# Miniprotein binders against q96jn8r1131to1294: the designs that were tried, part 59

Target 1, 164 residues: q96jn8r1131to1294
Amino acid sequence: TLEFLENHGKNILLSNGNRTATRVASYNQGIVVINQPLVPQLLVQVRIDFLNRQWTSSLVLGVITCAPERLNFPASACALKRAAWLLRGRGVFHNGLKICEKFGPNLDTCPEGTILGLRLDSSGGLHLHVNGVDQGVAVPDVPQPCHALVDLYGQCEQVTIVNP

## First folded at step 5 (miniprotein)

Design z9
Fold by ESMFold2-Fast, scan of step 5:
Structure z9 (fold): chain B 164 residues (1-164), chain A 80 residues (1-80)
Amino acid sequence: as target 1 above (164 residues)
Amino acid sequence: SMKVTIEIRGDSPEEFKKLIEEAAKLAKELGAEVRYEIDGNTLRIEVRGIPEEALKKFAEEVEKLAKELGYKVNVLIEED
């Protein structure tokens, strides 16, 4: 059973058996992490439930390779300087550095109801799935163990874990 | 189109509210889209949605104010 960890950004409220994350204040402090390591072939999916168009940027998702249970999260996932591979907008970022200009759809423009998925292939490649469609390898050779992370940044104020 | 990110770092976040208020006023005048993020002693301002010349003017004004308040400033201009 996939759930969000009890350790999360300070503006997050978990509900629905820790399967729904809501950012209840501001635009940041919205990092959540899945409770199980992302092992090869496990597909972790979240649905965008609510977007607040007051903000211009939206959610970030990716993986971290540090233990998340007691991690002190920064205000934004993009401030993680160690052990993080993130998808934001159309970019792919490693430890704060953009390593790819255009990958998949623009995450800042995905509407409510969009289902976003993360999966490792057998070679350790990180895949993004959008509404069930594999976008390809965003990051090759992710170190293990790693953990799926969602940052409810900006417009994205609520996500829910969705079973395949 | 272009985006500008202004990272402002100092020992105290107390003046960040003033910087955010001034940045918001300038963004409204220029018709820009802006977001703000505070992470400890770092304020990040992202601005987009206006011509490159106007983005540079925005960055110059905010950088000047932040430096006058004793902050370190890093400006990154990139494709949006």
Scores: ipSAE 0.005, ipTM 0.175, lowest interface PAE 13.0, mean pLDDT 83

## First folded at step 7 (miniprotein)

Design A1
Fold by ESMFold2-Fast, scan of step 7:
Structure A1 (fold): chain B 164 residues (1-164), chain A 92 residues (1-92)
Amino acid sequence: as target 1 above (164 residues)
Amino acid sequence: GSPSEYEIDFLFLEAIKLLEEALKLLKEAEKTGDPELIKKAVELFEEAVRKYELAIEYAQEGNPEEAKKLAEEALKLAREAIKILEEALKKL
């Protein structure tokens, strides 16, 4: 079954068979990566379990195309400058550059209980799913293999992997 | 010429100090500070953090000019956040 990798940001504690990630300190150092490559049609889903509304920014999710098992992660996903496609707020980012201004709902305003999903289509298009609803193609032609990444940044202090 | 390694290291050290001070003040303001000022300070703090983290990445990629620019922007934003947080704490 899907799990978060043991290689993660330093403020992360994994529990529930490595299916729940909790950021136990601060606002950053909260990157986690799914243990299996995101292959076409695999839907990876996480539920937002706890939000600390002291912060204005929240969860970032997306994919990286480098091997994550021994990667030294930066303090936040937005600092990734190589091999990263990220959804943050309403934007889509490739290696720190905004490539789409408004895509899907604002991730900074998704409430506790929201289920966010990532899926590759047969053409390598990266899709965001929100509470089961496909938002469309956020990124075309993602190179493979790629790995689903969640950054428990700011408000988002806990997520759990959920089955479709 | 390009910023020296020592100049970049100095800016990073100063940025960390200010960001740590801002985070400390945010925790103090969490329950009793002026909520409108706290919101403004959090936005500035988060932007300062983003600039700082990006500055580190550019420095590691061998772009010291962009790293210096971003670090200086982070310092400015962090100082502004601290001023607002100090004001927020005084509004009780």
Scores: ipSAE 0.033, ipTM 0.474, lowest interface PAE 6.8, mean pLDDT 86

Design A10
Fold by ESMFold2-Fast, scan of step 7:
Structure A10 (fold): chain B 164 residues (1-164), chain A 89 residues (1-89)
Amino acid sequence: as target 1 above (164 residues)
Amino acid sequence: SEYEIDFLFLEAIYLLEEALKLLKEAEKTGDPELIKKAVELFEEAVRKYELAIEYAQEGNPEEAKKLAEEALKLAREAIKILEEALKKL
């Protein structure tokens, strides 16, 4: 059963059997990680439950290849300087460096109810799914093991894990 | 150097807190387009500030100073825009 890990950003409150993450303060300190490694063919999906439009940027999602259980999370995922591949806005980032300028839809404009998914293919390619539609390979050949990460940044104050 | 970096960080957090206070005041009655622009600048300022702290902790004061200065510039720009948004009340 997929759940958010108990180790998370300080502004996160987990509920619904650790399947819902709510950022209860500010705009940052909202990193959550799935409790199981992202193995090939596993589709991890989250639904955007609540957007606070006082902020302009929104959620970031991706993978980390370091062990998350005791990781001291930075205030935002974009500050991760090791073992992180992230999708933010329309960009793909590796350890803070933008490696692709235009991939998939703009994550800052996804409305409430959007379902975002991460999946590794058989070749280790990281795929983004939006409302069930595969956007293609965002990152080829991701090192394993890796863990799916969601940063409830800015507008995005709540997400819930949903079954495929 | 350590003393100068401490002052820079103190100034940065002060301006970020001032910007956040103005943002909360502006959100209900200010110009929405200006508020959106100020939020973008504020978010970028915070990112630079947080990264500056990390570089300082790693023992890289030159990069920390550069990022803290960028955070200050962005925070000041956000404040200017928020003051403009409030003036249109």
Scores: ipSAE 0.008, ipTM 0.344, lowest interface PAE 8.3, mean pLDDT 84

Design A11
Fold by ESMFold2-Fast, scan of step 7:
Structure A11 (fold): chain B 164 residues (1-164), chain A 89 residues (1-89)
Amino acid sequence: as target 1 above (164 residues)
Amino acid sequence: SEYEIDFLFLYAILLLEEALKLLKEAEKTGDPELIKKAVELFEEAVRKYELAIEYAQEGNPEEAKKLAEEALKLAREAIKILEEALKKL
């Protein structure tokens, strides 16, 4: 079963058998990583459970290619300067640099109940799924092994892993 | 957005580190009056930076942003004065 790793951002509390992540303070320090590498055709999905509209930005998701078990996470995922491909708002970012201006829906506006998924295709393309709908290839040729990451940033204070 | 605040925090710490480096260099041979002024500005920049972190953690991003921007201004002014202190030798 898919779970969030015990190594996570300082403001995260894991519950529900490490399948629910809650950010208990502030707007940042909310990075969580899935306990298994994202292998081709594995669909990792999270549901947005709670949005705090005190904040403006919302969750970020993507992949990292470094080993996450002992990683000192930065305050936000977008501060990762190497080994990271991230979806934030409508942008795609590689190691902190925007590589695509508009991809998929605006993640800052997804409501509670939205299910977001990450999957690698057989060619190493990273796909975003939104409520079961494949948005296409956000990043081609992702190096492996890689690990699915969710940053409970800003508005997004709680997510839960959902099985396909 | 909160990413602007995170960017400001990153830039503030980088400028504070540069100011500290220059301050340590200047304290050996720099103009004492200019060093004193730079130290005062540096200490105020650190204070505002720490306060900005507190406000961000407490859920007040606008005040955090304002304080981080003030810390950046003070750090830049300290660096300018330290560069002058070093030039006068």
Scores: ipSAE 0.055, ipTM 0.476, lowest interface PAE 5.7, mean pLDDT 87

Design A12
Fold by ESMFold2-Fast, scan of step 7:
Structure A12 (fold): chain B 164 residues (1-164), chain A 89 residues (1-89)
Amino acid sequence: as target 1 above (164 residues)
Amino acid sequence: SEYEIDFLFLEAIKLLEEALKLLKEAEKTGDPELIKKAVELFEEAVRKYELAIEYLQEGNPEEAKKLAEEALKLAREAIKILEEALKKL
């Protein structure tokens, strides 16, 4: 059973058996991590439940390669630097640098109800799925073990884990 | 100096907090185009501030200072626009 780890950003409240994450304050401090490593072929999916459109940026998805259970999360996922490979807007980011332009759809414009998924292929490539559609390899050769990460940033105030 | 960096970071967070307060006041009554521009500036200021903290923690105070100064400038611009948005109703 997939659920969000009890260790999370300080503005997060977990509910629904730790399957729903709500950012209850501000616009940041909203990082959550899936409780189990992202192993090849496991599809981890979250649904966008609520968007606060006073903000222009939105949810960030990715993987983190450090142990998340007792990690002091920074205010936003981009500050994780070398430990994280992130999808934000239309870009792919690692170590604070944009390593790919216009990889898939703009995450800042995905509406409520969108289901976003992360999956490793057998070669260690990280895939993004949007409403069940594989967008391709966003990051090749992700180091393992890694964990799926969601940063409820800006617009995105609530997500829920969805089983395939 | 270390004290100068501390002061810079305190000023940056104070302005970011003021900008956030003004955004909450303006969101329902201000000019939506001005509010959108202020939000974009605020979000960029926040990102630079957060990155500055990270560089400072990694022992790169020069890059941290530069980013904190950029955050401060962007936060001031956001506040100025929000104050104008509130004046224009």
Scores: ipSAE 0.170, ipTM 0.574, lowest interface PAE 4.7, mean pLDDT 86

Design A13
Fold by ESMFold2-Fast, scan of step 7:
Structure A13 (fold): chain B 164 residues (1-164), chain A 89 residues (1-89)
Amino acid sequence: as target 1 above (164 residues)
Amino acid sequence: SEYEIDFLFLEAIKLLEEALKLLKEAEKTGDPELIKKAVELFEEAVRKYELAIEYYQEGNPEEAKKLAEEALKLAREAIKILEEALKKL
């Protein structure tokens, strides 16, 4: 079933059958990727387990279109450029540029227990789900294959994959 | 200049490490409102620094230099606020 890949940011420790990712140091080096491509209608969900309120920014969600199994991840998903579409705070980012100012809730303020989901629709649109509620299309026409990515950045020190 | 860009990266990481050290000190006794503001500046500085490295590796030193200089400015602002936060308590 769904698991985080063994290839991940250097501050990540995987547990619970590779379904829980914990950032054990600092504020960065916390990128994890789901082991299966995000195919249309597959809903990938993670629950925010632990927030360190010392930091102001929190987790980043998105997709990456390069092969993640052997990728040398940067310290932060925000440094990814051409291969990534990312949701951070209230913004949507691609190629290091903000392509939408305000989409969905502010990810920096989601509390512990929040369940965040990513899904592709039949037209290749990337949807964000928050506590089971579809927020709509954040990114149209995502290239495939793509993989769901979570960056345990700043506040977010632990997430767990939740089955739909 | 290749030397200038290398120097900027070295300077940026030094300031980011100093800011992180001050954040750890301030977390215990500092003014919470100032700490929050400093964290926001620190996180922006880190993002700019990481983007600068990516641009440099892509062969775009002009954009890398600009981003590294922005990271330096933000890191210095964060340090200044953290120093103020520590002095208030």
Scores: ipSAE 0.017, ipTM 0.417, lowest interface PAE 8.3, mean pLDDT 85

Design A14
Fold by ESMFold2-Fast, scan of step 7:
Structure A14 (fold): chain B 164 residues (1-164), chain A 89 residues (1-89)
Amino acid sequence: as target 1 above (164 residues)
Amino acid sequence: SEYEIDFLFLEAIKLLEEALKLLKEAEKTGDPELIKKAVELFEEAVRKYELAIEYAEEGNPEEAKKLAEEALKLAREAIKILEEALKKL
């Protein structure tokens, strides 16, 4: 079963059998990682449960190719300078550098109840799914093994892993 | 945006690190009264920086931004005094 790892950002509280992550303070220190590697065709999905409109930015979603169990997470996922491919707003980022200006929907505007998914295709392409709809390849040729990462940043204070 | 606050904290830490480096250089040969003045400014800059982090963590970005900007100003003032102390050698 899919769960969030016990190694997470300091502002995270896990509940619901480690399937729900809540950011209990501030706007950052909210990184969580899925316990299983993202193998081809595995669809990992999270639902946005709660948005706090005090903040302007929202969740970041992506993959890391380093071992997550003992990783010291920075305050935000976009500060990761190695082994990270991330979607923030409409941008795609690799190790802190923007590699695509406009991909998929704007993650800063997704409402509560939105289900966001990550999947690798057989060629190593990383796909974003929004409410069950494949948005296409955000990142080609992701190295393996890799793990799905969610940064409960800004507005996004709670997510829950949901089955396909 | 919250990324603006994160950038402001990054700028503050850079200036505080520069001030500390200059302070260590000035302690060897600089004017003791100027050094004392710079230490006071540096300590207040650190205090405001730490308080800015606390306000950001509590969800008060406007107060955090204000305190971080004050920390930047104090750090710059400390650097200026330390540079003057070193030039007078």
Scores: ipSAE 0.157, ipTM 0.475, lowest interface PAE 3.3, mean pLDDT 87

Design A15
Fold by ESMFold2-Fast, scan of step 7:
Structure A15 (fold): chain B 164 residues (1-164), chain A 89 residues (1-89)
Amino acid sequence: as target 1 above (164 residues)
Amino acid sequence: SEYEIDFLFLEAIKLLEEALKLLKEAEKTGDPELIKKAVELFEEAVRKYELAIEYADDGNPEEAKKLAEEALKLAREAIKILEEALKKL
């Protein structure tokens, strides 16, 4: 079963059988990782449960290709400088560098109830799904194994893993 | 050098903490349009600062210094806007 890993950011509290992540303080220290590698055709989905509008930026999601079980997470996913491909706002980032200006919808404006998904295609392309709609290939040829990551940053204070 | 990077990090932490303090004050009585702009600048400054720390730890001091300097500039801009937001009361 898909769960959030017990290794997570300092401000995270896991509940609902480790399927719900809540950031209980501040705006950062909210990184969570799915407990199983993202294998081709597996669709990993999270629902945005709660947004705090005091902040302008919101959740970041993507993949890391390093082992997450003992990783010392930085305060935000954007500080990951190795083996990270992230979607933030409308941008696609590889190890802190913006590699695409405008991909998919603006993640900073997705409302509560939005379901965000990550999937690898058979060629290793990373896809973003928004409310079931495939946005296309955000990152071609992601190295494997890789792990789905969500950063409950800024506005996004709670997410829950949702089955397809 | 390591000393220059240490100084930049200390200065960045100081300014980010000042900006956060001003943000908390401005949220009570400040101009909401200016507050929103300041939050955006503050969040970008924090992202740059956190990335700078990672690059320094990985032994890339040139990129760390560049990112820390960018964080400083953004933090100062956020503080300026927050001070303006508070003065409009």
Scores: ipSAE 0.007, ipTM 0.332, lowest interface PAE 9.5, mean pLDDT 84

Design A16
Fold by ESMFold2-Fast, scan of step 7:
Structure A16 (fold): chain B 164 residues (1-164), chain A 89 residues (1-89)
Amino acid sequence: as target 1 above (164 residues)
Amino acid sequence: SEYEIDFLFLEAIKLLEEALKLLKEAEKTGDPELIKKAVELFEEAVRKYELAIEYAYEGNPEEAKKLAEEALKLAREAIKILEEALKKL
């Protein structure tokens, strides 16, 4: 079963059988990683449970291709300079470099209750799903194995893993 | 805006680490008067950086951003002076 790993950002508290992640302080140090690698056609979904409008930016989603269990996470996922493909705001980022200006909806404006999903297709393309709707291929040819990552950044203070 | 804060923190710590490396190198051979100036700028940069972290932690990203930008400016000034101190071997 899908759970968040015990190795996570300093400000994260896991609950609900490690299926809910809450950022309990500040705006950063909120990275969580799914405990199983993404395999083709596995859809990993999280629901936005709580947004704190004190902050401007919101959650980041993506994948990392390094082993997550002993990784020392930076304060923000976008600070990852290696082995990371991330969706933030309207952009797609590879190792901190913007590789696409506009993909899918603006993640900084998704409301509470939004369900965001990550899925690999059979060709290694990374897809974003928003409320069940496939947004298309954000990143082609993601190296394997890779792990789904959520950064509870800024506004986003709580997410829960939900079944398809 | 919060991402801009994180970027500024990463740049600030990187420049502070670079300044410290240059300071350690310069302390043996460099121009003592320039080293003194660089130390003062470095210490002020560290102070601003630490305040920026405190403001961010307490939920004041606007003040944190301003302080982080000030720390970056001071760290760059310290680095320039340390490079000049080393040049005057």
Scores: ipSAE 0.007, ipTM 0.226, lowest interface PAE 10.5, mean pLDDT 84

Design A17
Fold by ESMFold2-Fast, scan of step 7:
Structure A17 (fold): chain B 164 residues (1-164), chain A 89 residues (1-89)
Amino acid sequence: as target 1 above (164 residues)
Amino acid sequence: SEYEIDFLFLEAIKLLEEALKLLKEAEKTGDPELIKKAVELFEEAVRKYELAIEYAQEGNWEEAKKLAEEALKLAREAIKILEEALKKL
C-alpha cells in the first residue's frame, strides 16, 4: 500500500489514510516521501488537488537515495545536499546543479487535476509521466534503492496518491 | 520568487551560525568592546531575519527580500568585528 511517510516537512498534514498531503501554512516545509522504495516498473502517481495563486512557483518531484524515515528535511527540496534528482519548473536538477534545461511540461503551470508519475525503467532511468503520458527519461542510471519525493512548494498545497 | 527568498534565508542562517561560533570563541580571549559591538549587530541581524520570514509567510516578497539582505549585511559586519576581536599582535 502506497502511503506518504509519517516523517515529512513540518507544514504537512496527512489525511485519507496517509494518501493525501496538505501543506497548511506558508509556501515551504512541504516535503513528503513515499513509504516504500521506487523499484523498477513501479509507477508512483500523485494528483494535484489544490493550487494557491498567492504563490508563483509550484510542486517539485523526484527521487532521493538516502533513507527518508528519520531524515531532517530542509525547508525546500532544492536545499537537499546529496543524491537528489529533482524536476522543478522545466528543469532537471542533481544535487542543486541543473542537468537539463527543458524536460517535459513546466511544473509551475500544471493545473489542478494533473496526475504526475515517477517510474524507474529496467536500466535505472527515471521517467516522468503526466496524465498517463510517459515524458521519457529525465535522469539515466539512478542508484538504487531510491525513494519518490514530492515537495508541496509554493502554489501546490495539496496532493493525493492515485493508483494507475 | 520564493526560491530567491529561500536562498537568501539559507545564506543568512549560515552567516548567523558562523557569527555565533566566532562569538563563543571571542568571549574567551577577545577584546570586550569589539565583542559588545558584534553582539549588538548579531542581535539586530537575527531580528531582521525573523521579520523577513514573517513578511515572506505573508507573500510580501519586496519587504522580505529587503530585510533578508539587511540581515546578511549585519551578520557579515558582526563576523568581521569578531575576527578583529580575536587578532593578537
Scores: ipSAE 0.079, ipTM 0.494, lowest interface PAE 4.8, mean pLDDT 86

Design A18
Fold by ESMFold2-Fast, scan of step 7:
Structure A18 (fold): chain B 164 residues (1-164), chain A 89 residues (1-89)
Amino acid sequence: as target 1 above (164 residues)
Amino acid sequence: SEYEIDFLFLEAIKLLEEALKLLKEAEKTGDPELIKKAVELFEEAVRKYELAIEYAQEGNYEEAKKLAEEALKLAREAIKILEEALKKL
C-alpha cells in the first residue's frame, strides 16, 4: 500500500495511516516522498486538500533518484540538485534548471480537490496526470530507481494519497 | 569572500523574516492586489536565497554572492510593497 515515508520535511505532520501530509508551519520545509519506488505503470496520485491563499506559489511534484529514507531534505524541493526532476508552476526543472517552459496546467492555480498523478511509462518517460487526464511526457528517460516526491510549498498545506 | 557571503546570508534572512512578519499582518487588513505582488516577490527572493546557499556549499562564492544580492533586493522590494499595502487600507 502506498504511504508517505517517515523521513520528511520538518514542517510536515503525517496522519491517516501516513497517507495524508499536512504542513503545519510557514511556507516551506514540506517535502514528502512515497514509500515505494516509482516503477513503470505504477500511478501515484495525491489530492490537494487545503490551500492557503496567502501564498502565490503552490505544490511541486516530481521524482528523485537518490535513496530517500535518510536524506536530509532542503527547505524546498527546488534546492535539490543532481538527483531531482520537478514540475513547478508550468515549468519542468532538473538540477535547478528549467528544461521546459510550459508543460501541463499551472500547478500554482490548481484548486482544492485536484488530483495530481505521476507515472513512468515503459520507456522511462515521466507523465503527469491531472484529474485522471494524462498530460503527456514531462521528462524522458528518468533514471531508475526513482521515488515520487511532493513538496507542500506555499499555498498547498495538505495532500492525501488517493487510489487510481 | 566566504565571510562576505555569510554576512549577505544573515542580512537576507533578517529581511525575509521581516517580510514574512509584514505578510502576516497584511493578510488581515491589507490591499489584496499589493499583497499578491509582495508574495510573488517574497517567494522569488526565497528561491534565490536557497539557491545561493547551495552554490556557497559547493564553494562557488561568486554565484552565491550574486544570488544572495538578488534575494536581498527582492526582499526589500516586497517589504516596501507590504508597507504600502498596509498604509493604503
Scores: ipSAE 0.007, ipTM 0.425, lowest interface PAE 8.4, mean pLDDT 85

Design A19
Fold by ESMFold2-Fast, scan of step 7:
Structure A19 (fold): chain B 164 residues (1-164), chain A 89 residues (1-89)
Amino acid sequence: as target 1 above (164 residues)
Amino acid sequence: SEYEIDFLFLEAIKLLEEALKLLKEAEKTGDPELIKKAVELFEEAVRKYELAIEYAQEGDLEEAKKLAEEALKLAREAIKILEEALKKL
């Protein structure tokens, strides 16, 4: 079954059979990665469980193309550079550059209970799903293998993996 | 160059830690609008600082210096606003 990897950001505590990730301190050091590669047809979904509204930024979703099992995670996903394609706020980012200015909803404003999903299509396009609704292709031709990543940044202090 | 980058990182983390301390103090009694503005500046400062470290590790010291300097400016502005928030009656 899908679980978060035991290797994660320093402020993360895993529970619920490694299906719930809680950031127990500060605003950063909250990167978690799914325990198997994101292969075409696999829909990985997380539910936003708790938002701390003292912060303005919220979670980041995306994929990384480096092996995550022994990676020394940076404080935030934005620092992963060439290895990462990230959805943050309303933008799509790669290597520190905004490659799309308006894609899907603003992730900084998604409320508790929102279910966010990542899926690769048969052509390697990365899709975002929001509450079951496919937002379209955020990134075409994602390199393989890749792994789904969630950065519990800012407001987002807890997420849980949910079945499709 | 190496010394200059190290100094900027030390200054940046010191200011970010001071800003975080002030945010914790302000969250109970400070002006909510000023606190929100300070949080936004603090989050941007942290983002710049984290990127500066990554660029330095990759050997792009020019970009690292630029980002570290931007982080310092943002952190200083956040601190000023938080001090104002704590003094406002």
Scores: ipSAE 0.042, ipTM 0.506, lowest interface PAE 7.0, mean pLDDT 86

Design A2
Fold by ESMFold2-Fast, scan of step 7:
Structure A2 (fold): chain B 164 residues (1-164), chain A 93 residues (1-93)
Amino acid sequence: as target 1 above (164 residues)
Amino acid sequence: SPEEDEYEIDFLFLEAIKLLEEALKLLKEAEKTGDPELIKKAVELFEEAVRKYELAIEYAQEGNPEEAKKLAEEALKLAREAIKILEEALKKL
């Protein structure tokens, strides 16, 4: 069973057998990581449960290739300067640099109930799934092992891991 | 954009912490042999920078990124001024 790791951002509270993450304060310090490596064909999915319109940015998701169990997470995933590939808004970012301007839907506007998924294909391409629909390859040739990361940033205050 | 402003404030907080840590390091070094009058001025600037940094965090948490950004930028300016004075204090060994 997929769970969020006990090592997470300072504002996170885990519940529901570590399958639900809630950001209990502010707009940042909300990074969570899945408890096992993202291997080819494994689809990791989270549902957006609660959005707080006090903020304007929203959920960021992607992968990191460093070991997450003892990481000191920064305030936001976009501050990661090493071994991170992230989807934020409509952009794709590698270690803080935008590598694609327009990929998939705008993550800052996804409503409550949206299910977002990450999957590696057999060639190491990272795919985003939105409500079960494959958006295509966001990042080719992701190094292994890698770990799925969700940043409950801004509007997004709660997510839950869901099965396909 | 408002989305970009939220990420900018996080960047400013990282810079502020880094500069405040450098100022504190220099302050500890300067207290041993530096010019006491310059050290006093640097301490005042450092304390003002810390106060503005803390206030910036409060405004950011309240959902006021515009004021948070302004305060964070002021904290950076004060921290840089403190560092320059501390470097001068050390030169007057």
Scores: ipSAE 0.014, ipTM 0.355, lowest interface PAE 6.5, mean pLDDT 86

Design A20
Fold by ESMFold2-Fast, scan of step 7:
Structure A20 (fold): chain B 164 residues (1-164), chain A 89 residues (1-89)
Amino acid sequence: as target 1 above (164 residues)
Amino acid sequence: SEYELDFLFLEAIKLLEEALKLLKEAEKTGDPELIKKAVELFEEAVRKYELAIEYAQEGNPEEAKKLAEEALKLAREAIKILEEALKKL
């Protein structure tokens, strides 16, 4: 079953059988990774449980192609210098550089209860799903193996893995 | 945004570490008056950086960003002066 890996950002507390991640301090140090590789057609979903509206930015979703079990995570996912593809706000980022300006909804405005999903298609395209709706291909030809990552940044203080 | 703030903090610490490295090199053979000036700028940059962290923790990202940008400017000035001190070797 899907759960968050025990290697995570220092401000994270895992609960509910490692299916719920809570950021217990500050606005950063909140990176979590799914414990299994994102294989084609596997839909990994998280629900936004709690938003702290004192912050402006919110969660980031994406994939990394390095092994997560030994990673020393930076303060935010966007500082990753390894092979990482991230969705932040409306943008798509690769290793800190913006590669697409407007993709999908603005992640900084998704309310509590929103279910966000990541899936690889058969051609290696990374898809974002929002409340069950496929937003299309955010990143083509993602190298495999890759791992789904969530950065509980800013407003987003809690997420829970949900089954499709 | 908090992401801009995180990048500013990462840039600031990187520049502060570079300044410290150059300061150690310059202290051995550099111009002592330039070194003194660089140390003063470095210390001010560190103070601004630490204060920026505190404002960020208190939920004031705008003041934190302003202080982080000031720390970056001071750190860059310190590095420039240290490079000048080493050039005189």
Scores: ipSAE 0.012, ipTM 0.361, lowest interface PAE 8.2, mean pLDDT 86

